# Designs tried in a protein design chat: miniprotein binders against q9h3h3. Part 33

Target 1, 235 residues: q9h3h3
Amino acid sequence: EDGFTAEHLAAEAMAADMDPWLVFDARTTPATELDAWLAKYPPSQVTRYGDPGSPNSEPVGWIAVYGQGYSPNSGDVQGLQAAWEALQTSGRPITPGTLRQLAITHHVLSGKWLMHLAPGFKLDHAWAGIARAVVEGQLQVAKVSPRAKEGGRQVICVYTDDFTDRLGVLEADSAIRAAGIKCLLTYKPDVYTYLGIYRANRWHLCPTLYESRFQLGGSARGSRVLDRANNVELT

## First folded at step 20 (miniprotein)

Design GS13
Fold by ESMFold2, last read:
Structure GS13 (fold): chain B 235 residues (1-235), chain A 95 residues (1-95)
Amino acid sequence: as target 1 above (235 residues)
Amino acid sequence: EEKEELIEKLIELIRRALERARRKAEEGRVDEAKWLLIKARIIAYIYEEMTGDPELVREVIRESVEIMREIAEKTGDPKAEEALKIAEEALKAVE
């Protein structure tokens, strides 16, 4: 395919993590202020490095919304990374099962639905719908990338707190669809991000755990969600 | 060429994360320093996957031990002492 495209995107995401974020925090800001904030900072206009004429004069890594019920708990990520070193030197096989157990042991259970959209009205509309769902309590936390100089697709991340809780993951998918979003969604547990494991890795692990495809009709309406690890439909 | 540019970017990001972690440690900000070291480790994992060379992961682990030891000794903060123990466990696994 494209060589090290996943690694390039990962490096940019890490750089973005270390720059300032634009945050609407419903825990401290009245919900009635959300629409004004969304109008001021549309993700298609907020620039990564603070270009002249953009709403931001400083670099922005991410635009984020925190719901009223958001309680950040990344788990024991430091311990996860230490145990990962020990696992790699143990000679034991590294499989999806051992990675799942490592995540459970260290309580690193969060994960995220991802969607990729080109800059413009569709991106801004999708983000606004997600942000409203977060403030209204159907979702807990989401973020979207700003516009890069190169242009290209931007990403919306919608977090869930436990990738092993299939019902919770499916409820988040439903909330995203209720916001009118019809594009492909992929779900990645955060454990893969914290261990630097991306698509073309030496262990042949698949970081995408679930896929969601929107269905318009047929015998069952709604999302069709596939468990990529077991090749089993959940819906 | 693109691989070489990405490798140089990864090295610079690690350096930036480590420098910021040291500044947060000097300010006594244990959790912020810890998260910057976690991020440096992630970037080092990406580097190792691309190059087959584990040395930057090991270097980040050594820096994590030194930074957390300095905070723990300076402040006596139980959070820093716990982070130091975990960093030492990682170091033991790779040495």
Scores: ipSAE 0.881, ipTM 0.954, lowest interface PAE 0.5, mean pLDDT 90
Fold by OpenDDE base, last read:
Structure GS13 (fold): chain B 235 residues (1-235), chain A 95 residues (1-95)
Amino acid sequence: as target 1 above (235 residues)
Amino acid sequence: EEKEELIEKLIELIRRALERARRKAEEGRVDEAKWLLIKARIIAYIYEEMTGDPELVREVIRESVEIMREIAEKTGDPKAEEALKIAEEALKAVE
């Protein structure tokens, strides 16, 4: 992997956040329209910059589905960033516990399960399963990256409201598995994203809190979830 | 070379975010302006991590103060006033 792959992906994600999104909002759109929307905008065919022959003629940052219970992040991300800058200036030690406390203090508790899939049928099928789970209320919100020109892996993000709520994080994993997803999942709190903390940072902070591996015949959840911070299986 | 190209991309993304934030501020869209400034700050953190230079973080904070001041004066929105206060406090901490 190129030494700056994480920073490249981060920059692209930030650029994508600023471009228009294709959104299915279950709060305003009937669930019966989901299948037509999925057929119109399969993520393997939607291109990041509106390439010729794609369903989109204009740039698309993300494809997203909002469930009935979707609530935008109400936390103080600006205050979090200010506190983070002050902490760095103080020269105090920075630990995962420090980040957790900052997140709690500023009510920035959202996190996401991440899966990376190659463009194609498996991605579109996975996205359709996730989108249905969101519309059916098993999940709150999800997004998928459009196809890049390079044909690299696309990411599906499934959000939870509170990364400190282990049960909520595990319930989302179960819902993802119930949707037929069998790939590796990683869970990342948004606090790390908002502070520009990625892999190989100077503080040696790991932004991945949980890892989920699919398991046949295992727990009722169909996965094994590892707490990466403590190296303990939760399921 | 790859590092330099990425740094240039980060700088351009910051500029774009700030310009969009100004436009949103002119439109009185406090939340949208605020989120664009948050994004600019994230990109500036990535820049700092890559270069060791905190200057873009300082610049984004400075611009955030200006943009939030403009929107607070224009709209009188308490959210803009609070965001301005937070940005001013942040600026004092880094200058």
Scores: ipSAE 0.875, ipTM 0.952, lowest interface PAE 0.4, mean pLDDT 93
Fold by OpenDDE base, last read:
Structure GS13 (fold): chain B 235 residues (1-235), chain A 95 residues (1-95)
Amino acid sequence: as target 1 above (235 residues)
Amino acid sequence: EEKEELIEKLIELIRRALERARRKAEEGRVDEAKWLLIKARIIAYIYEEMTGDPELVREVIRESVEIMREIAEKTGDPKAEEALKIAEEALKAVE
């Protein structure tokens, strides 16, 4: 893995967050329109900068689906950042436990399952499955990155409300697996994103809390979930 | 070379985020401005991690104070006042 790949992907994600999103909001749009919307904006064809011949003429940062229960309440991210800066200045040890406590204190508890897929039918199919699961209320919110010019992997993010709720995290994994997705999944709390903590950081913090691997014929959940912090299988 | 290019990209993204935040502030869009400033700060953290230089974090915090002050004065929005207070406290902690 090239030494700065994580930081590069982070920069691209931050750039994408600032551009307009293509959103299907199930709170305001009938579920019956989802299939037409998916057909109009397949992630493999939607381009990051609105390339000629793409479904979008303007830049698109993300393609997203909001479920009926979606709430954009992201907690006190500014307070979290201020507390993080103060913590760094204090010279106190920074541990995964410290970040967990900061997240709890500032109510920044969201996290996401991440999957990386090459552009094409498999990506579009995976996205369609997730989008349906969101609209059906099995998942709350998901987004997918548009196609980059270089044809690199696209990322699907499936959010959960609370990274400290292991059951909720596992339920989301199960819903993703039920949608037919068999690739590797990693779970990352948003607190790590908001604090600029990525792989190979100076504090040796691992931003990935969980890893899900698909298992044929295994447990009722169809996956093995590893708690990376404790190196324990949850499933 | 790859590192330098990425650093330049981070700087440009910070600038872009701050400029957009100012425009949102002028429009009275407190939540949007706030979110852009949060993003600018994230990028500044990545920059600090890559370079060891906290200067961009300080700059983003300083700009955040200015932008949120302008919004608070213009709109009287309690959210802007709260965000301003948090930004001012953060600035004091890094100066």
Scores: ipSAE 0.871, ipTM 0.950, lowest interface PAE 0.4, mean pLDDT 93
Fold by ESMFold2, look of step 21:
Structure GS13 (fold): chain B 235 residues (1-235), chain A 95 residues (1-95)
Amino acid sequence: as target 1 above (235 residues)
Amino acid sequence: EEKEELIEKLIELIRRALERARRKAEEGRVDEAKWLLIKARIIAYIYEEMTGDPELVREVIRESVEIMREIAEKTGDPKAEEALKIAEEALKAVE
């Protein structure tokens, strides 16, 4: 019943990818400059298209932080897309298993934890916590969407380098929770993004691999993580 | 109505990505051109999902072959030659 919400969000994300980004790169910028940068560019005030009165005068697609150990490796995305064309014309069934195998074969292994927050202090505080975790080395790389004119929720993406490395994905979830974030997190492998596969797709694939809900009982810290692909709880 | 506006946006985004990829390729910036073509392909996949029409995906693949062939022939850059080979594999799959 979402209509075209997923497709609209995907189109906005693709447009954002192609516009300039605001980046704090810990590989080339001293960590002591992070707090000033965060104060200058809070995601609730950085506007998508450079509205008057905002800290940016030009369009901003994403606000990002790169950790000191961040080594970008998207894998063979071009080859992934070519193999995807061949798969679709082969008559073979398209399943979560074939997507996973394509991703492994082409080393397109990255994925991301996603959280959605309304503009305001809570979003800015959450982003600041994530950005500090990235610069301090607990996380590798993260980005946050800027504020749209219409309002609505903004997204923080926290990347991991290998969605098949379950322990690494769970460690990133723990680092996000240690930053004080208690909202629902969902995990999407990048292979689905690169093939344009969103929730309402013709193969009925589920692009969300994991869900993380903040643990309320027993442990004061940590998460309940559900593997959506296999319908099994990991924690 | 909302569907038609989104389709128009997707078509414009594809055109913009392809234009920028061609300009980066003319400047010899093979990796940047390749990534813009990857993005154009993603947008074309979204278009196909919404419309059932595979033609924009095929058009992006044909443009990718053309762009990478021009750079590979002009420069001999092994990155462009590899990207051309991969684009040609995608074209063969949809022909």
Scores: ipSAE 0.876, ipTM 0.952, lowest interface PAE 0.5, mean pLDDT 89
Fold by ESMFold2, fold request of step 22:
Structure GS13 (fold): chain B 235 residues (1-235), chain A 95 residues (1-95)
Amino acid sequence: as target 1 above (235 residues)
Amino acid sequence: EEKEELIEKLIELIRRALERARRKAEEGRVDEAKWLLIKARIIAYIYEEMTGDPELVREVIRESVEIMREIAEKTGDPKAEEALKIAEEALKAVE
């Protein structure tokens, strides 16, 4: 909706993917070292290109935490992209169902909850909570963008392994909220990212599958989760 | 103006991804080369959506075939042979 903001953010994310990452890997690093690592590399102070006075001397694309049970499996992304080319030339309609089937067929099932926060204490606190949830096993893997030279909001991505597993996606939302996060969350299946499909696309697809809003009312802390594809509230 | 700058950025990112994929391929690092080619394809999709021009997607597919063919022929690595087959299927779809 905002001109080419989504495309600009996508381009920056692709550039970041190709630069080095700062990773806390719980599969090889004791959990007792996490707090020191978080204090050394707060996302509001880690700079994209290694500015003087920052904790990093080289470019950093992403800061990431891998949980002890994390087993990366992106699926057959190359095959997904090839099938996408064939589909586009076939004359077959491009629909949310078509994208879902491509993802299932090629086992490209991962997706992510996204949150955007300004640099500063709120961002660093949110990231620390997410990182602890990953190391403690409530979440599997997360990443956060470093501070850009121009400033602006940074993004935390919390991954799930199967966007078709609604219960698992909702459990991740609940774990994020338990870390004290109250901002808007949106969920995007990775299939859309791998095919370069963003908000204002020519097929009118909606890459956001779920939207989560913190619910402050009543007896239980939780969230209102809207299924954007079916326009149905899940909670 | 701002659209033109973003388009130039996308072209530069594709060029960078392809150059790095060739470097990884020369080192025999099939999986890393494959992922860089996947990234180049994503960037080319964004370019096509912004411009309506499919030519960078087609060029990335052609480069993917060339890069994977070179690795497969030089090393016989089954991962490179499979990646080549898939790249050739994509090329056939867009000829």
Scores: ipSAE 0.878, ipTM 0.953, lowest interface PAE 0.5, mean pLDDT 90

Design GS13
Fold by OpenDDE base, fold request of step 22:
Structure GS13 (fold): chain B 235 residues (1-235), chain A 95 residues (1-95)
Amino acid sequence: as target 1 above (235 residues)
Amino acid sequence: EEKEELIEKLIELIRRALERARRKAEEGRVDEAKWLLIKARIIAYIYEEMTGDPELVREVIRESVEIMREIAEKTGDPKAEEALKIAEEALKAVE
């Protein structure tokens, strides 16, 4: 990735988080309405700033789907940030194990599978598959970025409750693959996001814990998952 | 040029987040204010990594103390009081 691409994406994500979201909440909305909602708000057509002719007239930060079992619990993110700052001041060595322990201590355990797709039919189809999996209870929550003016890639995020639960992370990968997604997936714990840790950081921390590659005729999961920290295949 | 533009964007996003957090504080919306401050802090971390300057992190923490104090005084919400305490401790650690 040339230059500050990761930092740019982070800045855009932070900006998007401050704008209104288009949400389908399966806890309050019948599942039978999902298809109509997907047709009304295809992510390739929803524009970041509410461009003329788009389905949205106002800015949209994210398009999201909440499953029936979704409970927003982010843990103590403020305490995590304070502890991180104190750790930096202490001069103690910072390792992936340190970040894991901080996350556990402050109950900031969420993480996400990420996929980047160009705007178009493939993106909308991928999103529809994921949204259905969320509403059906195979996944808990997902979001997709709206279309930017520059026609850049859109990101789909599929969340898991605990990045330390390897089985849960792998189950989410399987559900994504079952929804027909064949692109590269990367898994990132939210703790790295909340601490501003991206690629090429001064601590040499890799924020991506797992990579999933689609495989035809391979394992029952239809993917190969690599543990990047240990350089070991899990599937 | 790309780096400078991004730095300017980060500064503007911090300002926007803090201004919105103040508005949410005035409205007594503790959770919304807290999340905006968390986001401002993330952006300040990115700024520090890009520039080597920790000053924006300190500024965001200082503003977080002020905003959470205002909420705590107005609402008496235990969540605001806890958030204030954490912010004050954080400020002491970075001064």
Scores: ipSAE 0.876, ipTM 0.952, lowest interface PAE 0.4, mean pLDDT 93
Fold by OpenDDE base, fold request of step 22:
Structure GS13 (fold): chain B 235 residues (1-235), chain A 95 residues (1-95)
Amino acid sequence: as target 1 above (235 residues)
Amino acid sequence: EEKEELIEKLIELIRRALERARRKAEEGRVDEAKWLLIKARIIAYIYEEMTGDPELVREVIRESVEIMREIAEKTGDPKAEEALKIAEEALKAVE
């Protein structure tokens, strides 16, 4: 990975967040329309800037699916950022425990499983499986990045409501695996994203809390989940 | 050269986010403006990590105070007043 790959990806994600999204909202759209929507907007063909011949003529930041139980509750992210800035000014030590406490205090508890896939059938199939799991209520919300001009890897994000709820994080992993996903998954709390904390940072904070690897013939979950902070297997 | 290009991109993204936040503010869309300002702050944090310069974070906070003040005065929305208060407190902490 090039020395600035994480920062490049972060910048692209921030740019994408400001552009229009293609959304399937299960709260307002019948589940029977999902297959037609997936066929119309396969993520391998939807382009970031609406390239000629793509299903979109205008820029698309993300393709997303909202489940029936989805409620946009991000907590007090502005208060979190203010507290973070005050903490830095204080010169107090910053640890993973500090970030956890900040997240709890400001109710910024969301996190996501991440998977990176090359454009093509495997990506579209993976996305279709995830989208179905969201519409069926096994997952709450997911999004996928559109295709870039260079044909680089696309990211699927599957969200959970609380990164401190270990059981909920593991249940989401199980649902992703049940959808037929076999690639590496990493789990990142949104608090790290909101504070601009990526892999390389001056505080040596690791934004990845969990790693899931597919296992053939393994437990009912079909994966091994590693707690990265404690270096302990949870499954 | 690659680092400089990325830094320029970050600066442009901050500008874009702030401009969009102002437009949303003029439309009375408090939540949308607030989220754009949050994103501008994230980009400014990335910039600080890459350069060691906290100035863009300070600038984004200053602009956030101005934008939220304008919304609060125009709309009287309690959400805007709360967001303004938080931004003002943040500004005092980084000055």
Scores: ipSAE 0.875, ipTM 0.952, lowest interface PAE 0.4, mean pLDDT 93
Fold by ESMFold2, fold request of step 22:
Structure GS13 (fold): chain B 235 residues (1-235), chain A 95 residues (1-95)
Amino acid sequence: as target 1 above (235 residues)
Amino acid sequence: EEKEELIEKLIELIRRALERARRKAEEGRVDEAKWLLIKARIIAYIYEEMTGDPELVREVIRESVEIMREIAEKTGDPKAEEALKIAEEALKAVE
């Protein structure tokens, strides 16, 4: 049924999180090794379960690049989930404002720009550009899904450390565009992911905070960004 | 029918995450166990949204308390003690 597409994608993402990742870690690996690594593990060729003939012999959940300054800081996610249980039983209304406050209180401030691309040269080229931006310090961390057996679209996630810092989120958008990426980008705060809140949810919350569209002749950043909550253009 | 297959997948993923969390806790890897329990909780939230049944969320919370209590009692690891306290708060909210 079409109403469960987000749930299927979420389930696959959770499974992928728990499988091994292929990681280029700039904190421990010289930047000069990046191009060879990208050539060895193009996301259009790395298979989810280690198909014969792929560059990987074992399952791969995600392909990731960590920047020199990457410091994992997911915040108090366990406490967030506990407070979420208490909130749901309190009778208080569940609104975008209460989700934002919950995220701030528990320091669960990370979020991500998402893009979906079909397997092939465009995907591999986009990923390579993002990975270089991460290693060069313009972005902090990114991941891309491996090739699914059926060959559907793959996702690149580019993380930011504070969804309440609109300027920082827009700077990440600009860095993504500078890598030559022209497709639609959507931004989702991690608080929604950690609480299992996707497109079809009982509270009618919108997990997508921003949308970014590439525009020829647009702002100096090369994109137009829409705030989904207020339906206003930020750029 | 397709919904039932997704439900079965969610249940299997929860059980896999819980089993792996218990193994990581036994190895003394408290942070890794905690993250697997967080993932199990996310999957249980998805299950509850699809089914209206809160039982798997409650079960994941109970398992989180049990896992963290066992390692906190055996090792005295302050990370496990803090994780146990938070899991007990979640359990109180759903009971």
Scores: ipSAE 0.868, ipTM 0.951, lowest interface PAE 0.5, mean pLDDT 90
Fold by OpenDDE base, last read:
Structure GS13 (fold): chain B 235 residues (1-235), chain A 95 residues (1-95)
Amino acid sequence: as target 1 above (235 residues)
Amino acid sequence: EEKEELIEKLIELIRRALERARRKAEEGRVDEAKWLLIKARIIAYIYEEMTGDPELVREVIRESVEIMREIAEKTGDPKAEEALKIAEEALKAVE
């Protein structure tokens, strides 16, 4: 395991956040245009830096779809960071409960289901399924990373409004599974991202709260969701 | 070493984020400037975790105070004033 893979991926994500996004906004664009947009900008073909022959000539950080109920996070991320720095200076013990309380206090409650897929038809198909679920109101917002020059795995992020709402997190998992996605999913609160907390951090905090594994149960698409903190199955 | 290359990349990303934040501040775009500074701080946290050096976090906070002060003075936007206050409090905590 490359000891810095998480930090490298984080750096790439931060760089991507600063570049222009390709966005389908269902609040302003008719749902009937989604299929044409998906065909124009398949994630496996959209390149990070606008390579020759790609559908984009300019750099693209993310491809995103916003649902009708989407609202940008109104949380105080700056205040969260200030409180985190003050906490570190205080020398007080830092626990998962500490981060949860900080998130609640500053209203930074968003989180995301993550899936990593190789470039190609399976990725584009998965993204199309997620994008439809967002436009249909089953999900609020999702994004996918463009194709890297090296052809590495791309990530799809499906957001939920509140990582402390277990039912909302499970409902999003169900919607992802209903879209036909069978790969492993991990759920990460944004508070960990905003504080630079990744795998193998000095506080031994696990940024992954949930893991979803696909389960074939008769005709129904389902999953088993594990609470990683408590090692308890929720489904 | 892969680690050194990544550290250099982090430093460059911080610089880029701060420069962009300053330009957004000059344009009176408070929310955009604020988010770029948040991103710079995240990258500085990653740097600290990799190196054990908190100096880039302190630098980003110092620059955040300067940028938010400039935009608050220029625009009188209450959001900039609030962001400035938070940044000043953060700076006092890490100095």
Scores: ipSAE 0.876, ipTM 0.953, lowest interface PAE 0.4, mean pLDDT 93
Fold by ESMFold2, last read:
Structure GS13 (fold): chain B 235 residues (1-235), chain A 95 residues (1-95)
Amino acid sequence: as target 1 above (235 residues)
Amino acid sequence: EEKEELIEKLIELIRRALERARRKAEEGRVDEAKWLLIKARIIAYIYEEMTGDPELVREVIRESVEIMREIAEKTGDPKAEEALKIAEEALKAVE
């Protein structure tokens, strides 16, 4: 069942981006405060709009943790979008290669590993493990969606700073697995997000660059990672 | 219809983002206004993919020019002048 699921998720994510975020910033907050913060704000209990009985009284778009080494760098996203308009009117073909070059030219190099989990203990445990990995320096920045009123799957995003740095992306996958995460992970470069490109698009582009699948005893990292463009295992 | 409800939500999100960007522009807050305009553009791209209609993307670009012009004229901030130039280039590409 797919229908308009990707479009609904994208719309909700954009709305969430524009609301206040609940942030643990290791650059300004001692690491010893993390466990209390996690206990106060579990993602299965933090509500999108501040429902009665939740730990938050105001809307929350995202719950996020910034590591001590986190240096925000979105790149030239405005220039990326302007160049995208020019590219579309140029008559030149739009391919994964042209998206990659556009991203490199505008320094929009970030990307993210994504995982989707139902609300509850497993989600809260997965988030806590990821948040600890960020504060301990194995990961740089992560966010998780809050609980919507109707429930439904929530998303954890773990960012990397350069999708063209394959080794860095694989190191992040390994750190996620070391935190005990066993579900499917997919990696999406931020360039696709900033251009509104999802799975159902007119160019038949695949915004997922890598897939990571948990693998018992198969590798030191605990996963098998596939390059979606070439259908080649990287691990 | 589910599709029509989502389309209506996208239109409302675009208008919300533009309204907030205009408020930030009135406060002279360049980076916040720019980011909201980037978000409005993303939502308009989603709208265009669902509907085949490019009008909201073009409208967001036109509003981006107007809002960035307001900041640039009010503040004289070089970042706002650069953002205005980039918005005008996007407008030129779609006209």
Scores: ipSAE 0.875, ipTM 0.951, lowest interface PAE 0.5, mean pLDDT 90

